# VHH binders against BTB/POZ and TAZ domain-containing protein 3 (BT3): the designs that were tried, part 5

Target 1, 364 residues: BTB/POZ and TAZ domain-containing protein 3 (BT3), of Arabidopsis thaliana (Mouse-ear cress) (q9syl0)
Amino acid sequence: MSSSTKNIPKPPPLPCITYQRFQSSTRKPSSLMRLVPKEALETWDKLFKEGSGADTYVETDNKSHFPAHSSVLAAASPVIATLLNQSRDKNGNTYLKIHGVPCEAVYMFIRFLYSSCYEEEEMKKFVLHLLVLSHCYSVPSLKRLCVEILDQGWINKENVIDVLQLARNCDVTRICFVCLSMVIKDFKSVSSTEGWKVMKRSNPLLEQELIEAVIESDSRKQERRRKLEEREVYLQLYEAMEALVHICREGCGTIGPRDKALKGSHTVCKFPACKGLEGALRHFLGCKSRASCSHCKRMWQLLQLHSCICDDSNSCKVSLCWNFKEKMKKLSKKEQSKWRLLVENIIRARNSLGPFSSRSSGLI

## First folded at step 18 (VHH; from J5 with T50Q)

Design L7
Fold by ESMFold2, look of step 21:
Structure L7 (fold): chain B 364 residues (1-364), chain A 120 residues (1-120)
Amino acid sequence: as target 1 above (364 residues)
Amino acid sequence: QLQLVESGGGLVQPGGSLRLSCAASGFTFDSYAMAWVRQPHGKGLEYIAQITWSGGWTYYSDSVKGRFTISRDNAKNTLYLQMNSLKPEDTAMYYCAKSSTGTPFIFQYKGQGTQVTVSS
């Protein structure tokens, strides 16, 4: 009892358990090969190429037929399983019809279902056909491979809009995001392409989505820039307050307490704002019109900031600290809150410095 | 009604050039990928060139790569194939083809075709 139809093909190689548990965006098809023995892949690839024990076929429109194994195809794709169950040719044999694509793309598609084997340059050539086939026949592993290929420099400004529309049709979120990022990064260049002009006519809702994304991205960038500039101002104010206290207590250069400023030593000042503040403080102390002087007004503001944080005016060496504490008491509750909030923001900016910041005390 | 009308075929000597045109009507032309498909007498279909909606990507079979150029003019609803350095092996009926909505790069709609014959 023997027949040519007794050969039951082995199922396609199953992904190893680590493939199922650890699938990341950085995983590539070559890493899958490291988890499956090369001999197993070669065995299935040989079965595909030789067709021993084939019980069905794949029909293409170039007059070619691919012998195939219904159990392998059905195991690889639930859509193919359904189609094979519904198909019969004139002789009663099952078949799978794939028309409308180059025969080479069909060959690569079916080969992948058996063994995951492919030729790199041919995959790049047919990546769009294979993406569509993998979507239509629900083959997630091939879809992921096509996504990896597209994500590796295949997409450019000339094709990004076409690829975006394809990715939306195939529910490929990763490629949609890549394309959107390219649009945002170089909106002026991408919006001038033929792809954009065609999309503007054929898919105005998508154009609206992209324009809204660009506007939101610009707004977010402007807010981030504003916050960084604000943080820099707060850090400069903190450094100015530290320098003020230093000058008033120890002296720096030719300013501060007479006995410390007149020693004549060349000590290196550790306070970044000290040099800039030295002149402002000297002007302030000697200015006869400082109540109306714009240069002195900034010094008034710095003294007021100091007074908000100073604990004890009896031991404080900063000029007029007590006077500004009294002036603070006369301000409205709203104005007092503004000054306290400013001091809190300054301290928050200082405390948020990383351990490797040039303004960190650990750097000095 | 959807129509694809090919023109520009004819008899040409080896090494010559032809430019095929395909006039499209009855559908929104710039929403579909388009292709040129040829069929030598008694043989199967060969998908020789394809182009995306806007022309941002093109495909050529190895048999025509470097010699043929696919292009489209979406304002005129017209697909083109510039064929240079023609060989006797290029003798075939040439069809333009349209993809389906939702299944781009699967080309199931084709026109009546235009004959190209390359012979001395």
Scores: ipSAE 0.734, ipTM 0.915, lowest interface PAE 1.3, mean pLDDT 81
Fold by ESMFold2, fold request of step 22:
Structure L7 (fold): chain B 364 residues (1-364), chain A 120 residues (1-120)
Amino acid sequence: as target 1 above (364 residues)
Amino acid sequence: QLQLVESGGGLVQPGGSLRLSCAASGFTFDSYAMAWVRQPHGKGLEYIAQITWSGGWTYYSDSVKGRFTISRDNAKNTLYLQMNSLKPEDTAMYYCAKSSTGTPFIFQYKGQGTQVTVSS
């Protein structure tokens, strides 16, 4: 325990350096979001634009070549590193072909590899091209930037299905989730779009996945609603039981035990169910056909329920409590289990109120 | 075999209009983004318009934006380009292009092209 020879020494505190490129403020694609000094980024951007010491090139579909630096490209993308190595001829010369994409998008892609610099409006214009390029060449920082742009209102009901298919092809989980959430939230509107109709015809497995997600979401909403409705019923039963005990012990309003002085209608009762229960109890006490009366059935059930919860065997003031406890002992195990489950559900609902619940805020 | 057949080119006066068509066959048209690419004589390729599977998103180069409209009819496997307010600088061979498998904005040039000539 106190042996100093077996204690692992505490290392000195490590320097804390972060390379996070985002602030907690409102997002803007400007140098204010970067941790790198803008002078450094401007230097890299100048190297890209001037091409001093270029040892390779990027070939596009038009008749132009972008001079480039193989070390910069290879450092930025492991895929490009491999492609440059594979293109190396006997003399050590290399190239990178990027075809099938507007040359402006290629220019922006390569510029980003050097400096992360971009023009915001051009970025929005080419965001889909750049997302695909970032995926093909494994450039996670550009992919994240494209995701941020897409997540800022670019996606709407007319394009959400097309974007979802793109996001799946590019393994962009965040955009897949955004698109799926839009489908679930506004299924009727999205399912009427041309994008849905085309997907239904060309990609029926995806349609099945989306429909299953919508059904699952609806099922969870329905289940939560059913549970809330059940919880409200259990809380009403709990309140009725507490009111019954209150009336039987102390009296409330115009009803109570004969040995209690009733304070009458001038007193506000803290038991909200007392007014409703008073009428039912008055009917129960005066009914000549209690055993078969449908109005009295409510009181029979409430008394039975109380007897299942009551711990006070010989001094309980609730009418017939002992009789119902005795009847409970004589019930089948199946019926006893039904009542015990009901009691547990009521107690569970009561316990979910917590000390700050609006139902438990105290007296008047 | 994959085929893209462009048609609708011709000679027009400045300010005129043309409608290009591209008949596609040999692949599932609905599964691919499509594009129009033009090449002026002796010049490089320009990707002037692109459209997603359903048309939920379109792209236009600055040179044609506001004047040209790309559209597709997936039931007919046909891509269209409506060209309005034509200028002499629009004179070029126009090609229809299909995206690569799984990548909607990397395009393969596949058509023979149709010539558009804008002159007085």
Scores: ipSAE 0.711, ipTM 0.899, lowest interface PAE 1.4, mean pLDDT 81
Fold by ESMFold2, look of step 18:
Structure L7 (fold): chain B 364 residues (1-364), chain A 120 residues (1-120)
Amino acid sequence: as target 1 above (364 residues)
Amino acid sequence: QLQLVESGGGLVQPGGSLRLSCAASGFTFDSYAMAWVRQPHGKGLEYIAQITWSGGWTYYSDSVKGRFTISRDNAKNTLYLQMNSLKPEDTAMYYCAKSSTGTPFIFQYKGQGTQVTVSS
């Protein structure tokens, strides 16, 4: 028995329950923004370990009790405050009873309430117990720490369904999201586990919810792929239009307006679509039935598309540009609207590349 | 009528093995985490092994890790503890325990227990 109460100063300030990412981290620039000095946390951890001035105790299943400070416990958890107020042993002392869990988990839980201190490997070992305790006793800072630990490689395909059910019981949305993400990413592997089979039997509503989420995710991924493929087509059309103008103005490779550049091997072309377009344009220029030729259809469409965008129609070097502008005026309003929308989409796709993007393909 | 009935205890020599079983009835077995808890004579409870609903995660106390294996057969509503390399300090009453629905890994309900005695 110790009895040293002659001069009782005010206790040190209670520790700020500040989340820490394991005690293995070195001090970084971000550590300068911490709310609680390291010395304060060490002071509270010492108080916990030494128990000086304890006025209550924590009872565990192993017939042992360890000293505690009711003011610290009550400040950390309103649930504990209520429990201490209602508990009296045979001598009239208050106490906190935590049964049904390993005593090591209780020790870590209470230590965290004092100082937020913990050993990394023991925290990982007891993370599920501590998550449940943090939920039951309303300790959000510990709950956040447990969530962080679970999110860093603790969860695997064999335990993900079990952890998901635990997370739902503890109302930890972030872990529910992490688990759902794992289910979606590897549904075939996860759905073949014993965890899935047990959940299917015991909680079929959850199974249905997960299956619906997987189906929706797959549908959204397919839609994103479709949009990306569509964007690539628009970019190829834009590049083909630029190549057409280039060939018609100054020539490129083996084709040009006035024999100016038939020997294109002397210069490297900056227009990615030129080589692919060269054959189509040569066929188009020499085809006698091009109005009805299926091979010429692509070139007709490209010329029409150019005419919709061209600002210099009266002096444009692109062959037939004027003719297609006149043809456009004679189309129905419905058909004109379709071309106008296509042009808008192509320009939108080109503009979305931004100044830092690159584009390597250009054939249609 | 919730029941947990442990069996498979007995007398065994140091270094020996035993397999404990716990037959569960009166509740949906595969909806609960399960545990083995032991109590040496005159001492408190020690939570030595725990297992999730499907067995996707297990916990072992340091005193038994590497020597004991918890498992469950949800089709048979049975929890198991395979105990190898037994030591005299493993002598205890062994209980099967069930978690509550709202507080997994807080084990409120225990069976009658089965005695394990390890001596020469």
Scores: ipSAE 0.751, ipTM 0.920, lowest interface PAE 1.2, mean pLDDT 81

Design L7
Fold by OpenDDE, fold request of step 22:
Structure L7 (fold): chain B 364 residues (1-364), chain A 120 residues (1-120)
Amino acid sequence: as target 1 above (364 residues)
Amino acid sequence: QLQLVESGGGLVQPGGSLRLSCAASGFTFDSYAMAWVRQPHGKGLEYIAQITWSGGWTYYSDSVKGRFTISRDNAKNTLYLQMNSLKPEDTAMYYCAKSSTGTPFIFQYKGQGTQVTVSS
């Protein structure tokens, strides 16, 4: 039994997927699918189906022979061109043997080489076979189509690991990323699948890579959350300080400037933090145990923070602003640095809200 | 040495059931996709069922879809084909096939086969 095994090109070695952050250039696959005129497609499809003028044939395992045109096949694939040349007999006859795959997949493959025509359901059915064929025979257009189909919900938790392995073998980076993203998104579910169990046994390196990717993703997510929380705290502090200045300068609610009678300005306060801060100030003013009171301590800190940010401490209407500013000058360099950093973070947080964010705080 | 040994074939009546087994040895079974291929007398090879490493995906030809079930036990290095509602047209030599190294879903190795005959 002559090992006809020689005609399948060896798959290229598995690229070490250095997960370089492929910036998803959202290049819209505006694949200018150059709208091949329908008539042209029909002509090529007809040529394939009728086999008129065929000078070669494609053989499958079921002994089916598809008449084909060597020029068309050779033009569509450099690998096939080479294979056809190698198959040339003494009479100049050529043939292409595609074994090891369903005859239907081969038919679809060859048809695609002519006209790029296919039935959607058949493509979904044979997408993995066609992916492999497109890879082995260097047909990038078919490979792209297969990738698109796979990316359109064909992959699920049960097959994701198997598809990942196949994609790696076929150097399909996009599908590798899709699979990886699925693993990361639902690691609990995917890791419980038979696919994961088998992969763990057969390819422990891949398991390690996937686990590392999950860990890294989680770490990034946690860090992002932490930063968001921190930002929120800084924004709250900023709002509180603004409210403090407002209350001390203009008055709000029941608390007003020391020097001016609270003109009952029925103007709707634009500062969301004023209500809370008024309460805090009221407490602070009436508290007999300021030194031991946690609320008073917080107020002191806020006043101190204000003094760090205030540029006009001499004329500032905020209580103790000048005093705190003078006190800050006497602090250790380390402490001064801490306060400076806090101020910087608050300012950074403020600046991150952009010009439009001031409007949204009024609707909550 | 790579070996695929098919068993479970025999004579069965139309509408009957049969379970084929393929014992695999000489390679890491769970690292390869597997398939069942049949060859009717005087005809070529037909891929009737395929299964990925874990069984996460399966393929069936239209001729056997809904009647046959491919499965694998990786712990036992065994591939199975449950055949239900057998028809005379299912009469063939049945082979277990292994995918090629590095090229999943291209099947290059097959066993000696087991004969399935469906007759009244």
Scores: ipSAE 0.840, ipTM 0.972, lowest interface PAE 0.5, mean pLDDT 87

## First folded at step 19 (VHH)

Design M6 (from L7 with S54T T101K)
Fold by OpenDDE, look of step 19:
Structure M6 (fold): chain B 364 residues (1-364), chain A 120 residues (1-120)
Amino acid sequence: as target 1 above (364 residues)
Amino acid sequence: QLQLVESGGGLVQPGGSLRLSCAASGFTFDSYAMAWVRQPHGKGLEYIAQITWTGGWTYYSDSVKGRFTISRDNAKNTLYLQMNSLKPEDTAMYYCAKSSKGTPFIFQYKGQGTQVTVSS
């Protein structure tokens, strides 16, 4: 019974979704394209302003009464809906009391509930009040608008601490992040403000939190820098090794293999490190004090490093490659591990340049 | 017990200056935004000045903008209102107001007030 191994066809290669990095065109916050026709907004705004058919009123501390429509307010805010229901008298009349806030802010708030209309300068003036009102009365659309305004340059070094505290109280994580970023970016200036000094006394836990964030940010930056520097060193070592192999195998400049006449070929060397390495090799060959010479020591290290990477030490034209490889076998496990790690790091650094980085240096 | 005690009110001529003080006690003063509110006789409450916890932001009504300055000393638990270029229209009872912990910038508590009279 011949078990016919059904050749399951290899699944087609997954389409390389070239994630075109949508360059987030800094689209200027497009004016919230009001999807609502202008005429509709005007109608609602007129309804608010005229108060025609109002069945309720909004009371402020200024003894001002704004006529309002209970159905509109209740539809805009579940909290207001509840409050209106609770205020209902025996005659069915309702009222909304908004106390403790400037009457202008209340007016803007109620207007927004009708038509989402506002004056930009007034919004900037009352943005913190409106943020709190939007939070307390559960009006997410207004809350979003306030967040956008705050994110558009409203926050400065003087008010950043207070805005941070307010943002925390109103559960606005975006603004918390913006404030934190500002503190981290310019800690010196912010920490010198009167706001910081006052906060330090009033809320030492917040100070500690902010300081820790700054320290962490700096630590991360330093670590990134260190890693970049290390990477550069490993790349230089790699280039040096390539140049070494090139010089020993093919010859470059005035130095070449013993068995080959240096063909004066005017061919532009593709290895940037060859010129420097040629000088180093000349020194090494002529130096009478190799054991005490720092330049010779570096050359020895490079030769040893090459031997660690070289897979064909028996046929290698690099001087002493086989000897170093044999010597490496006699090293302690700890030393061997160090060299192994170095090789790994060099290879990693090389691989990080991607296939395209090596070609661009040759066309200029 | 929460107390807000206003002082510094009095009779002043038009163009004169006064400095109001509010001594706060019975709560953590530095944990609340504060305000000055005034009430002219027979009229409602007007929020004329507000200040955040650290003083990093202030609000002024258009009626007092450029003439009045709100400030606070958290170490002394004291709120101040410097009033310059006083006008007859500034005649009112002036109250220090405290926000609620859960709702910053909603001022629910006020002191007993201090009378400011601007009269020639």
Scores: ipSAE 0.840, ipTM 0.970, lowest interface PAE 0.5, mean pLDDT 87
Fold by ESMFold2, fold request of step 22:
Structure M6 (fold): chain B 364 residues (1-364), chain A 120 residues (1-120)
Amino acid sequence: as target 1 above (364 residues)
Amino acid sequence: QLQLVESGGGLVQPGGSLRLSCAASGFTFDSYAMAWVRQPHGKGLEYIAQITWTGGWTYYSDSVKGRFTISRDNAKNTLYLQMNSLKPEDTAMYYCAKSSKGTPFIFQYKGQGTQVTVSS
């Protein structure tokens, strides 16, 4: 076996799952490399480092041209393929110029094209340069790796505006979303940074977009808060209705049916609304002007709600239950819909309680 | 009309300090990342420090990390390099550079540079 004067780079070994490799690109780069033997990666990395059989060079600003293989570069990047075709002469001499970046970043970029090998700390150090290079030269696998690194705690309130603008320029939607989320989550802190102040001057349209996103997020939070407040009101109504039934059937404290012996003592009661209802129900039962009394208004509402839920029978002990069932039949369709929606909301709020709640006993 | 004017170079003893400045004009300064690049006599360019357009992130080469500090004043359209603990190896022509249009962190320089010489 003798070495050749021309050394054509060996292709990398076929991945175990070629089609699945393209479909699984959302995984970390290490998941792809688990399907490729170390020896294959080391072979391509060795070819890169030694440059045996190189037919082109990569020119950097550091006055060095390191050897490279046009077939490898062209296979890895369609942009580089085009550039090499434009620079190739009859003698096969081609060059790829990568100027304006640190030579270490260029080295890492080209090495990645051969073998996907990298040192983790160097990758974190040059992640922004490599993101830009991956975008400019259309290398999606490197772009995905850079995105994973940025998404793992690299971005902070000091650099988020810079990273957002870079991500928009490189069409990296995932990082744009991460940056936007950070701005929304910690708006007070981010808006106080020097980066925000510079953005106001240099890119006021982006500032407007970010402020609108924060306002929209606050609007959604306010709506969610309103819904929680509504739920609390519905739970209070449920508890009041449960207490009303309890008082009417069994009595509690100082109020109840005539045939029940009432304890004025502070006996433990599992119906939390009983004490609040005692005064209101006592007033309601004795009031001479119930129809127009503002103090009785809540009791009228509770009786109507009970009647909407109750399986009425001759044994229902809640006062006026049958009368309110008849009243409900005579309401307009609009008024009936209001009560039915209210009942639905109360039941929905009740069902959000834990499985051991006494409130799940329901209303009749 | 784009201009980058470097200043603040000179002769300094080993262990000394210098502060370089770069006055920028003819472009929207705070829309571009900026860098300091140096070229020792007869050698290639070394990108020694970089700063994002807001100043929220910086990069330093291993040769200068911990000794040099890049900064920018966007209100004055000026880039700075504070150079401490200078060594003879830091002797070079220093240029400031602006990122390319549409390609941040790919830098171009056009100024005359400023000479820094570290010698006894």
Scores: ipSAE 0.729, ipTM 0.910, lowest interface PAE 1.2, mean pLDDT 81
Fold by ESMFold2, look of step 19:
Structure M6 (fold): chain B 364 residues (1-364), chain A 120 residues (1-120)
Amino acid sequence: as target 1 above (364 residues)
Amino acid sequence: QLQLVESGGGLVQPGGSLRLSCAASGFTFDSYAMAWVRQPHGKGLEYIAQITWTGGWTYYSDSVKGRFTISRDNAKNTLYLQMNSLKPEDTAMYYCAKSSKGTPFIFQYKGQGTQVTVSS
């Protein structure tokens, strides 16, 4: 058994592999893995191949038939149980008629009913036939195996439309979602295929469903991108507000209450945009045309935003903080709500930084 | 009123080529998987090639894989079989078949067929 430092296996083993594993050496009191011993599978496979004690037969299109055991077939499929009970040939024997399908697929189907044994490359070759047979004869274990095979790289842009329609006919929801996901993720490539063009002509309702799903997915991606861009803006505003407090309290050439730097007080500014913000603040305080100046408008909005989060106007060193707090009180309830929501979003963005954020901890 | 009409058969020498056609009418051709099935004289049916609705997937029996090519033209409601490197064992009556609506890849309906004879 390997150390748990490795992540768990990605996909589970194929059902046949799970059944074929024998784990008699595991120390587990009273608890047994429900794996079937390899010898048991081989015994059932031998019974299928040899046909000893057969009481019925399976008839295929090529006028051949092979012996089978009605109890095995009936136990594996309720549909087969009914068909056998209602059948009689000219000699009075029961039989199972499977026509319209290559005899190799019938052989693999019946073999699976006995032992779950199969050859991997042949199973991939006949997976669509076997999916249909498992659906028609209600054999869920074979259906699950076919689904696993289809999900492991069998589906591609050339066949995805055909597989989607088959999965809908066989009520295989998982494969329907796999196909839809491929259409959404690779829409340009899939929509250029001959399969898509045929579907447009033969099944326009399906085309409409797929196009609507692609559009909805694109809308969700655009909304997520907008939210990420919005969070980036919120983080920039948070950093600007912290820089504003730094300028007013510690000084980078501000007009705040901070005393002039004395010899030996060369504190290194750790806010990268501080010089630009300092200049913007000095411009704002001296500008005679604030109402029409777009540069002053941004500083005004930053000061208003600060006043919404500041708890103490008497000890606050940010210029005009009290004035903006008073202005906030005189705004309509709708406008007050807008500013408070913005503050909430900024704080939420700061508090929800991920482990790989370049803005985490202020290390810049 | 479903109809499948096979054509293109004939007598050909070993190593030769033929192209079979199946004209379909009376049903929505591009909603069904299609197949070529052959029957040697006195023997049962052999499913030699199959093609999905859109042509996105094909199946070939081992007896013809690499030598035969199934194709469909949904605009013309026609199924084709290109047969290359023909052998005497390819001698048979060739039929086209369509899948059922509720059980794709379980094939039904064949026309009168077209005879292919490969002899030296």
Scores: ipSAE 0.762, ipTM 0.920, lowest interface PAE 1.1, mean pLDDT 80

